# Designs tried in a protein design chat: VH-VL binders against q0aze0. Part 483

Target 1, 268 residues: q0aze0
Amino acid sequence: MKIILVNNRFKENTEKKAQEIAGQLSALNVEVIIDNGLDEPYAGTVDFIMVLGGDGTMLRAARRYGQRAIPVLGVNMGTVGFLSNIEINELAEYLPLILREEYSLEARMMLEVAVFQQQSLLTRVFCLNELLLRSNSPRMLSFALEISGQKLEPYRGDGLIVSTTTGSTAYSLSAGGPIADPQLDAFIVTPVASHIINKRPLVVSPEREISLHLLEEREAIIGIDGQIKMDFGAENRVLIKRAPHPLLMVNLKAKPFFTSIDRSLQRQ
Short names: E, the ipSAE of ESMFold2; O, the ipSAE of OpenDDE; V2, 0.75 times the mean of E and O plus 0.25 times the DockQ between their complexes.

## First folded at step 23 (VH-VL)

Design SA21 (framework fv_bermekimab; at its last look DockQ between E and O 0.90; V2 from the best seeds 0.85)
Fold by ESMFold2, look of step 23:
Structure SA21 (fold): chain C 268 residues (1-268), chain A 123 residues (1-123), chain B 107 residues (1-107)
Amino acid sequence: as target 1 above (268 residues)
Amino acid sequence: QVQLVESGGGVVQPGRSLRLSCTASGFTFSSFNVHWVRQAPGKGLEWVAAISYEGSNTYYAESVKGRFTISRDNSKNILFLQMDSLRLEDTAVYYCAKDRIYYSHAFYGMDVWGQGTLVTFSS
Amino acid sequence: DIQMTQSPSSVSASVGDRVTITCRASQDIKSWLAWYQQKPGKAPKLLIYAAKFRQSGVPSRFSGSGSGSDFTLTISSLQPEDFATYYCQQDNKRPLTFGGGTKVEHK
């Protein structure tokens, strides 16, 4: 059995714990590849991915490995998020089930994002939460949103978020978007500080293709999962569609999504 | 030099057919939607047809539906207009034009135009 | 089909004049309107897209405004090269449609 352990090299606790777990797995005849973010993604065949850390580490793992149809387990290392399934102190309890492959999988839609300069592809990335287009100057952006060949009223404001349902509880929520059931496949399109009255968030079929371009030259950026940033200008265009494969998240422990949301609403 | 050049215009009889060509150069033709627009002598502009950059979607003005067929050959950078069942009202200069936005299934303005080719009737 | 009505059909003006041309759509086209300039015997030239944005190389004396159904092209100070016919065109909904044109002529 071959497992990738994904950790965050900038957190000593996660790096040390990853080495400890790798030793334990090796003693059980499991081959372990550690991915702390320094090296290129492991290219070989792998049976399982274990993510040690919070939602940010899971986002990086999803971008690196999410299109490979490999089970991915989130192991929480302190900060409660939306993407972990078990706590680090529970890992020993669940390890036999992992080794016997006795778990269920939950599919989570990902975005495929292609950014062009003129007609040339600059980059293609896959992300779990969202793409952000935003101004990189004091001036507002004017930009066009196209959904499967249908043009909306031009946007004017600070930017736009295109998220998955998984990403609905991330930046999209802060910008006024709805909370979505992560079991649904959909795009959520959320404007950021729109100057145009009644630009409402949109929930869009995952079969649509979404595109963005600026209507005039401005300094803008594209952000991916809050972790990748690139410049965006009037000669750029971004195309967004559902990624070919969902992230396959391992479910060892029941974590009902709506209980967490319900408790948050009760605090208000 | 970004350029569109129409050809194939001429004098025809009513009810006959004619095929117009538009050759593109100086830009990535296969990335852009393209249009045919016509203008009768002394009259205004009339949009005729458009085809998506990959060739999979075609659109027509009501006045030409069922009679005209737009197509493209991206390997040769050529746009075509097959005009069947020609009528006197089809007398015009025919322009081809490039849409300004690449890899789109919508239209955002025609930023490059050809010089036009004239279609007239002998009657 | 969306009808585009331009007014006036003709304008007699002098160099230096401010010229306004209006365009009305028969239904809401959001801001998806383009303006073109055409000189006799020449192909049209794109001036304005999305109601108000100037195409590259278009002088700042040309400006567009409006949204919904009512749009305006303004030439702030007419130059000799601006005597031409101007067309609006909606690109919100297929089929694309042009206005009837407005000829700007030397007085």
Scores: ipSAE 0.782, ipTM 0.910, lowest interface PAE 1.2, mean pLDDT 91
Fold by OpenDDE, look of step 23:
Parts: C-alpha cells; sequence; structure tokens
Structure SA21 (fold): chain C 268 residues (1-268), chain A 123 residues (1-123), chain B 107 residues (1-107)
C-alpha cells in the first residue's frame, strides 16, 4: 500500500504530525509520500490520500489529486470545517480499517474550470468548492452569464460565484447562497452584491455548462477555492462544467450533515 | 488584421444555384460563430443564417429555410452559403460576419464584417 | 419572430445636434440589442452591443440605453462622419432580426 500524506508546510503541527504518521505507516510496511504543497503533485500511483489539517488543505488536495479517483480522507487537526471525517486523535483507531480498505466512499462533484485568453486556454482546473468572479475595484462588474447557450440578463454587481453543493457551505453561503445536500450534484450560482436587491441564487443541473465573460473593460479577478487567484479582463472567458470525475471522500465515521450544520456554522 | 472576404456573387437565373464563400484571416476562425446577412438594393439588413463555431449547429431565417445551406471548413478558414432554388427576392449584397464572443452557443453582436458580394438576376 | 420597430425612419440634423433613435422589440429581449452604423456602399459597423456597451474604438458621443423592449441610441453631438444609416438588431432569440433602419442625413 502507498499513501500520500497531505499537510500544510505553513502549519508546523501538521508537518510534525505528518512525519510521525509516516514513521508509523512505514513501520507497518506502507509506503508514504508527504505532500506539503512545496513541490508538484506526486505523479506516481497511490492507493490512499490522507489530508492532515482543515478544509483549506482538503481543497488543495482535491485540486492536486481529485481527478485520479483515489480515496481521500480528511483528518481534522483542531480546525473547524466540513470536509474532515475523523479527528487526528482517532486516526490510530481507524488505521486498521484504512489499511484493510474497509471504508465507504462518498462521491463529491467537482468543477472543471477552463479560463481562456483570446480564444487560447490559459488554464484548466478541477476544484471542489467554487469559482469566483469578482471586481478588482470599487466599481461593479457588468458580465454575461450563459447557461447551456441561454443568455441571462446581464449581471451587474461585485461578482458571481459558481459553486458545487460541497461548496455551498463555503463562500457561497456568505454571499447568500443556499445550503445544499452534499449528496446532490448541482451547480449553485450565487450573485455577489448584485445591484438588484434580492437577486436569487440559481440551482443548475450538473449536465449544463456555465460561461462568464465581462461586457466591458474592467479589472476583475478569478478565484478558485479561495486559493488560486488570476486576473480576468474583457478578453477572458471562463467555462465551467462538471468535472469528469468526482472526489472520492472516505467515510470512516458517520457525520450527519444536516444535524451538524448549525453547530458547524456557529463555530466558523 | 481581422478580415472577412466574400466571393461567389454574380448574375444568376431564377431557380438556379449559387455558392458563396467567405474567407477569414487574422483571427481563430474556428472559435467563432459566423453569420450571413444580406441587404437588398436600397433596403435594410436581413439576417440569413448562422453556424456555430464547431459547425455542428446551423440556423436559418424562415425566408431561406429549405433552400439555403450554411457550412464551414475550419481547416481552411472558409464559410459557405449554398443557395438553391434562387428567387428574385434573393437579390442582395451578401455579407459574412463573425460574432463577438468566442466559444459560445449564443450570439453577442457581429463585430467584423466582409465587404459583401452582390447576387443579382438576369431575365 | 421578434419584430424590431425602429423610429424614425429618417432624421435631418446638423453638425452638433443631439440625435436620438429608438428601437422597440415585439417582446422582451432583455438587454441583448446591438446597434450598427452603415455608410453607403460599406458594410455595417458594430457600435453598441448588449444595449449600452460601446464597441472598441467607438466614440463616446454614441451611447445606448434601454432594456426589455424599448431601446435608444443617442448621438450627443453629431459629427460630419456620423451621417449614415443606423440599425438595431436583437440577438436574444433566433432568428436574429434587424430594425428597419434610420437614415441620419444633412438638414
Amino acid sequence: as target 1 above (268 residues)
Amino acid sequence: QVQLVESGGGVVQPGRSLRLSCTASGFTFSSFNVHWVRQAPGKGLEWVAAISYEGSNTYYAESVKGRFTISRDNSKNILFLQMDSLRLEDTAVYYCAKDRIYYSHAFYGMDVWGQGTLVTFSS
Amino acid sequence: DIQMTQSPSSVSASVGDRVTITCRASQDIKSWLAWYQQKPGKAPKLLIYAAKFRQSGVPSRFSGSGSGSDFTLTISSLQPEDFATYYCQQDNKRPLTFGGGTKVEHK
């Protein structure tokens, strides 16, 4: 068995814990690779990914490895979030199950985000939470939202979020989006400070494609999962569709999503 | 420089066929929806047909449905309009034009036009 | 089909004048209206897209407004090069349809 331990190099406690766990796993004849985000994602074949930290670390892991259909376990290390399954102090208890591959998987839809510059592809990214288009100035953006070739009324506002159901409890929620069942596949399109009061979020079929482009020369940015940032202007377009592969999240411990929402949100 | 150049116009008899061509240069032709728009002498503009950037979808005005066929060769940067069963009312300058926005299944205005090619009829 | 009614059909004006052209759609086209300028013997030129956004290179004296079914093109101060025929065009639904045109001519 070969396992990737994903941690955050900027969090000393996660680095130390990753090394400890690596030692333990090695003693059990498990190959271990530590990914602290410093280097490129490991390109070799692995059997399991263990994410040590919070939601941010999970999002990074998802972007780096989500397309490879590898089980991903979130191990919380004292942070508040929605993407961890067990606590670090529970790892010893569940380690035998992990090694025996006795766990269930929950498929989480990811976004495929393609950003273009003058008809050329700049980047293609798979992400677990959301794509954000946002003004880079105090001025509102004017932009076109297209869904499966259908043109909506031009948007005016600070920006727009296209989120997965997983991402519904992230930035989309702060912008007034609905809380969605993580077991549901859907896009959530949430306006950010629209000039139209009470502009409602849209819940869109994962079979549809969403595109955005600016209608005027303005300074904007694209944000992905709150971690990737890039400039976005009038010559750019973003195309969003369902990623071809979901993130396979390991479910060792049952976590009732709906009964935990209030508690989790209050802690954030 | 972005450019469209029409060709193939001329004098034709009613009931005959004519094939117009539009050659694109200076931009990625295969990334844009393109249109045919015509203008009868002394009259206004009339949209005739459009084809998606990938060529898989075609759209026609009712006045030309069943008679005209729009097609494209993205490898050669050429747009075509096959006009069959031509009628006197088809007399016009025919323009090809590109849509503003690339990789879209919708239309957002025509930002580049050719100079047009004239189609007229002889008795 | 969406009918585009453009008015007036012609307008006589002088250099420096404010010129207003209106376009009415037979149904709601949101903001998906374009304005074109055409001079004799020339191809149309895109001026405005999405009702109010100027195409690159278009002078600021040209402005578009409106949404739904009523739209307006305004030339704040007519210049000699602005004498031409102007067309509105909806691109909200297929088939695309043009207005009848407005000829701006010398007074």
Scores: ipSAE 0.881, ipTM 0.938, lowest interface PAE 0.6, mean pLDDT 95
ESMFold2 (binder alone), look of step 23: mean pLDDT 93; pTM 0.953

Design SA22 (framework fv_bermekimab; at its last look DockQ between E and O 0.92; V2 from the best seeds 0.87)
Fold by OpenDDE, look of step 23:
Structure SA22 (fold): chain C 268 residues (1-268), chain A 123 residues (1-123), chain B 107 residues (1-107)
Amino acid sequence: as target 1 above (268 residues)
Amino acid sequence: QVQLVESGGGVVQPGRSLRLSCTASGFAFSSFNVHWVRQAPGKGLEWVAAISYEGSNTYYAESVKGRFTISRDNSKNILFLQMDSLRLEDTAVYYCAKDRIYYSHAFYGMDVWGQGTLVTFSS
Amino acid sequence: DIQMTQSPSSVSASVGDRVTITCRASQGIKSWLAWYQQKPGKAPKLLIYAAKFRQSGVPSRFSGSGSGSDFTLTISSLQPEDFATYYCQQDNYRPLTFGGGTKVEHK
């Protein structure tokens, strides 16, 4: 068995724990690769990914490895979030199950985000939570939202979020988006400070494609999962569709999503 | 330089066929929806047809549906308008135009136009 | 089909004048209206897209407004080069449809 431990190099506690766990796994004849985000994603074949930390670390892991159809386990290290399955102090208890591959998987839809400059592809990213388009100035943006070739009324506001259902409890929620069942595949399109106060979020079929482009020359930015940032202007377009592969999240411990929403959100 | 150049216009007899061409240069032709728009002498603009950037979808005005066929060769950067069963009312300058936004299945205005090619009829 | 009613059909104006052209759609087209300028013997030129956004290179004296079914093109101070025919065009629905045109001519 070969396992990637994903941690946050900026958090010493996660690094130390990763080393400790790596030692334990090695003693059990498990090959371990530690990914603290400093280097490129490990390109070799692995059997399991263990994410040590909070939601941010999971999001990074998802972007780096999600397209590879590898089981990903979130191990919370004292943070509040929605993407961890077990606590670090529970790892010893569940480790035998992991090694025996006695766990269930939950498929979480990811976004495929393609950003273009003119007609050239700048970047293609798979992400678990959301794509954010927002103004890089105090001025509102005017931008076009297109869904499967259908033009909506031009948006005017600070920006727009296109989120997965997984991401519904992330920035989309803060922007007034609905909380979605993470077992549901859908896009959530949430306006950010629209000039129309009652502009409602859209729930869109994962079979559809979403595109955004500015209608005026303004400085904007694209944000992905709150971690990737890039400039976005009038010559750019972003195309969003369902990623071809979902993130396979390991479910070792049942988590009551709906009964824990209030508790989790209040701690954030 | 972004440019569209129409050709193929001329004098025809009613009931005959004519094929117009529009050659694109200076931009990624295959990335844009393109249109034919015509203008009868002394009259206004009339949208005729459009084709998606990949060529898979075509759209026609009712006045030309069943008679005109829009097509494109993205490998050669050429747009075509096959006009069959031509009528006197088809007399016009025919313009090709590109849509403003690339890789879209919607239309967002025509930002580049050719010079047009005239189609007239003999008596 | 969406009928675009453009008015007036012609307007006589002088350099420096404020010129207003209106376009009404037979039904709501959101903001998906374009304005074109055409000079004799020339191809149309895109001025405004999405009702109010100026195409690159278009002078600031040109402005568009409106949404739904009523739209306006305004030339704040007419210049000699602005004498031309102007067309509105909706692209919210297929088939695309143009207004009848407004000729801005010398007074």
Scores: ipSAE 0.894, ipTM 0.947, lowest interface PAE 0.6, mean pLDDT 95
Fold by ESMFold2, look of step 23:
Structure SA22 (fold): chain C 268 residues (1-268), chain A 123 residues (1-123), chain B 107 residues (1-107)
Amino acid sequence: as target 1 above (268 residues)
Amino acid sequence: QVQLVESGGGVVQPGRSLRLSCTASGFAFSSFNVHWVRQAPGKGLEWVAAISYEGSNTYYAESVKGRFTISRDNSKNILFLQMDSLRLEDTAVYYCAKDRIYYSHAFYGMDVWGQGTLVTFSS
Amino acid sequence: DIQMTQSPSSVSASVGDRVTITCRASQGIKSWLAWYQQKPGKAPKLLIYAAKFRQSGVPSRFSGSGSGSDFTLTISSLQPEDFATYYCQQDNYRPLTFGGGTKVEHK
C-alpha cells in the first residue's frame, strides 16, 4: 500500500507529526511519500492521500492530485474548516479502517481553468474552490462573461468569482454568493463589487463552458483557490469547464454538512 | 500583414451556383470565428453568415438560409461560401471578416475585413 | 430578426462640427452593439465595440454610448478623414443585423 502524506511545512508541528505518522505507517509495511510542497508532485502510483492540516493544505493536495482519482482524507490539526473529516487525535482509531479500505467516498466537482495569452495556452490548472478575476489597481474592470456562447451584459466592477459548490463557503460567500450543498455539481458566478446594480450571483449547469476576457486594458489578476496568482490583461482569455475528474474525498466519520454549517462559518 | 483576401466573384446567371473563397494570412485563422458580409451596389451592409473557429457551428441570415453554405478549412486557412440558387437580389460585393475574440462561441465585432469580391448577373 | 434603425440617414457637416448618430434596436440587445466606418470603395472598419469601447487605433474624438435599445455614436470634432458612412450592428442575437447607415458628408 502506498500513501502520500501531504503537510504544510509552515504550520507549527505539522512537519513533525507527518514524520511521526510516516514512521508508524512504515512499521505496518506501508510505503509513505511525504509531500510538504517543496518538491514536484509524486508521479508514481499511490493508493491513498492523507492531508494533515486545514483547508489550504487540502486545496493544494486537490490541485496536485485531484485528477488522479485517488482517495483523499482530510485530517484536521487545529483550526476547524470545511474539508477535514477526522481529527488528528482520532487517527489511531480510524487507521485500521483506512488500511482495510473500509470507507466511503464523496465526489467533489473541480474546475478546469485554461488561461491563454494571444491564442497560446499559458497555463492549465485544476482547482477545488474558485477562480477569481479581480482588478489589480484602483480602477474598475470592464469584462465580458460568456456562458456556452451566450453573452451576458458586460460587467463593470472589481471582478468576478467562478466557484464550485465546495467553494461556495469561501470567497464567493464573502462577495455575496449563496451557500450551496457541496453534493451538487454547479458553477456559482458571483460578482465582486459590481457597478451594475442588477448583477446577481448565478448558479450554472456544470455542463456549461464559461469564459472571461477584458473589454479594455486594465491591470488585473486571476487567482486560483486563493493560492495561485497570475497577471491578466486585455490579450488574455480564460476558459473554465468542469474538470474531467472530481476530487474523491474520504468519509470515515459521519459529519453532515448542514449539521455543522453554522459552527464552520463562525470559525472562518 | 494581417489580411483576408476574397476571390471567386464574377458574372453568373440567375439560378446558378458560385463558390467564394477567403484566404487568411498573418494571424491564427483557426482560433477565430469568421463571417461573410455583403453590400449591394449603393446600399448598406448585410450580414450573411458566420462559422465558429473550429467549424462546428454555422449561422445564416434568413435571406440566404437553405441556399448558402459556409465552411472553413483550417489546415489551409481558407473560408468558403457556397452560393446555390442565386437570385438577382444576391448582387453584391462580398466581404469576409474575422471576429475579434479568439476561442469564443459568440461574436464581439469584426475587426479585420477583406477588400471584397463582386458577384453580379448577366441578363 | 432584430431591426436596427439609424438616424439620420445622412448629415451635412463641416470640419470641427459635433456629429451625433443614433441607432435603435427593435428590442433590447444589452450593450452588444458595434459601430463601423466605411469610406467609398473601401471595406468597413470597426470603430466601437460593446457600445462604448474604441477599437485600437480609433481616435478619442469617437465615442459610443447607450444600452438596451438606444445607442449613440458621437464625433466630438469632425475631421476631414471622418467623412464616411457609419453603420451600427447588434451582435447579441443571431442573425447579426446592421443598421441602414448614416452618410456624413461635407457641407
Scores: ipSAE 0.824, ipTM 0.925, lowest interface PAE 0.9, mean pLDDT 92
ESMFold2 (binder alone), look of step 23: mean pLDDT 94; pTM 0.956

Design SA23 (framework fv_bermekimab; at its last look DockQ between E and O 0.88; V2 from the best seeds 0.86)
Fold by OpenDDE, look of step 23:
Structure SA23 (fold): chain C 268 residues (1-268), chain A 123 residues (1-123), chain B 107 residues (1-107)
Amino acid sequence: as target 1 above (268 residues)
Amino acid sequence: QVQLVESGGGVVQPGRSLRLSCTASGFTFSSFNVHWVRQAPGKGLEWVAAISYEASNTYYAESVKGRFTISRDNSKNILFLQMDSLRLEDTAVYYCAKDRIYYSHAFYGMDVWGQGTLVTFSS
Amino acid sequence: DIQMTQSPSSVSASVGDRVTITCRASQGIKSWLAWYQQKPGKAPKLLIYAAKFRQSGVPSRFSGSGSGSDFTLTISSLQPEDFATYYCQQDNYRPLTFGGGTKVEHK
């Protein structure tokens, strides 16, 4: 068995814990790769990914490895979030199950985000939470939202979020989006400070494609999962569709989503 | 610089066929929806046909449906309008024009036009 | 099909005048209306897209407004080079349809 331990190099406690866990796993004849985000994603074949930290670390892990259909376990290390399954102090208890592959998997839809410069592809990214289009100035954006070739009324506002159901409890929620069942596959399109009061979010079928482009020359940015940032102008377009592969989240411990929403949200 | 150049116009007899061509420079037809628009002498503009950037969809005005065929050669970056069963009312300058937005299934205005090619009829 | 009714069909104006052209769609087309300028013997030139956004290089004296079914093109101060025929065009529905045109002539 080969396992990737994903941690955050900027969090000393996660780094130290990753090394400890690596030692323990090695003693059990398990190959371990530590990914602290410094280097490129490990390109070799692995059987399991263990994410040590919070939601941010999970999002990074998802972007780096989510397309590879590898089980991903979130191990919380004292943070508040929605993407961890067990606590670090529970790892010893569940480690035998992990090694025996006695766990269930929950498929979480990811976004495929393609950003273009004129006719050229700039980048293609898979992400677990959301794509954000946002003004880079105090001025509102005017932009076109297209869903499966259907043109909506031009949007005007600070920006727009296209989120997965997993991401519904992230930035989309702060912008007034609905809380969605993580077991549901859907896009959530949430306006950010629209000039139209009470502009409603859209829930869109995962079978559809969403595209955004600016209608005027303005300074904007694209944000992905709150971690990737890039400039976005009038000559750029973003195309969003369902990623071809979901993130396979390991479910070792039952976590009732709906009964824990209030607690989790209050703690954030 | 983006440019379109039409060719193939001329004098034709009613009932005959004619094929117009439009050559693109500075962009590729496979990236944009492209249109044919015509203008009869002394008259207004009339949309004729469009082909999607992926060439999977073609659209026609009712007045030319069944008679005209829009197509393209991606290898040569040329747009075509095959006009069959031509009628006197088809007399016009024919323009090719590209849509503003690339890789879209919707239309957002035509930002680049050719200079047009004239189609007329002999007695 | 969407019928685009453009008015007036012609307007006589002088340099410096404010010129207003209207376009009405037979049904709502949201903001998906374009305005074109055409001079004799030349191809149309895109002025405005999405009802109110100026194409790159278009002078600020040109402005578009409206949404739904009623749209307006305004030339705030007519210049000598602005004498031409103007067309509105909807691109919300297929087939695409143009207005009948408005010829701006010398007074």
Scores: ipSAE 0.888, ipTM 0.946, lowest interface PAE 0.6, mean pLDDT 95
Fold by ESMFold2, look of step 23:
Structure SA23 (fold): chain C 268 residues (1-268), chain A 123 residues (1-123), chain B 107 residues (1-107)
Amino acid sequence: as target 1 above (268 residues)
Amino acid sequence: QVQLVESGGGVVQPGRSLRLSCTASGFTFSSFNVHWVRQAPGKGLEWVAAISYEASNTYYAESVKGRFTISRDNSKNILFLQMDSLRLEDTAVYYCAKDRIYYSHAFYGMDVWGQGTLVTFSS
Amino acid sequence: DIQMTQSPSSVSASVGDRVTITCRASQGIKSWLAWYQQKPGKAPKLLIYAAKFRQSGVPSRFSGSGSGSDFTLTISSLQPEDFATYYCQQDNYRPLTFGGGTKVEHK
């Protein structure tokens, strides 16, 4: 069995714990690869991914490995979040089930984001929470939103968020979007400080194709999962679709979303 | 060097067929929606047809639906208009035009136009 | 089909004049309206898209305004090269439709 342990190199306790867990797994003849974010993603075939840390570490793991259809387990290291399943002190209890593949999987929709410079693909990324378009100057943006070939009234404001249901509790919530059940597949489109009256959040079928472009020259930024930023201008377009594969989240311990929602939201 | 050049216009008899071509250069033709627009002598502009950048969708004005067929060859950078069952009211200069926004299934304005090709009738 | 009505059909103007052209849609088209300029014997040229945004290379004396069903093109100080016919076009609905044109003439 081959497992990737994902940790955050900027949190010393996760790096030391990852080494300890790797040693324990190696003693059980499990081959372990540690991904602390410093190197390129491991390219070889693996059976399982363990994420040691909070939601931010899970977001990075999802971007790196989410399209590979590999089970991903979130292991909480102390900070309450939305994406962990078990606590680090419970790992020994659940390890036999992991090794025997005795667990269920919960699928979480991801976004496929393609950013173009003129007609050339600049980057293609997958994200678990959201894409953000926002102004990078004191001036508001004017931009077009196209949903499956249908043009809405042009937007004017600070920006726009296109989120998954998993991302509904992240930036989209702060911008006034709804909390959504992460078991639903949908886009949530949330305006950021819209100047145009009556621009409300939209919930959109996951079968739609969404695109954005600026209607006039302005300095803007695209943000992805709050962790990747890139410049965006009048020569750029972004195309957003449902990703080909969902993130496959491991469920070992019952963790009802609605029972714990208030505690998880305090993390923000 | 962005350019559109129409060809295939001429004098034709009513009821016959004619095929117009539009050759594109200086831009990535396969990334843009393209249109045919016509203008009768001394008259205003009339939109005729459009085709999506990947040729998956076609659109027609009611006046030409069923008689005209728009198509494109992205490997050769050519837009076509097959005009069947021609009528005297089809007399016009025919322009091809490029939509301004790439990889879109909507229309945002026609930013590059050809010089036009004239279609007229002997009777 | 969306009927686009332009007025006036022609304007006689002198260099330096402020020229205003209006366009009315038969039903709401949001802000999805374009303005084109056409000089005799030439193809049309895009001036304004999405009601108010100037195409690259268009002089700042051209401005557009309006939304819904009523739109205006303004030339703030007419130049000799601005004598031409101007067309509005909606691109919110298919089929796309043009207005009848407004000819701006020297006099």
Scores: ipSAE 0.807, ipTM 0.917, lowest interface PAE 1.0, mean pLDDT 91
ESMFold2 (binder alone), look of step 23: mean pLDDT 94; pTM 0.956

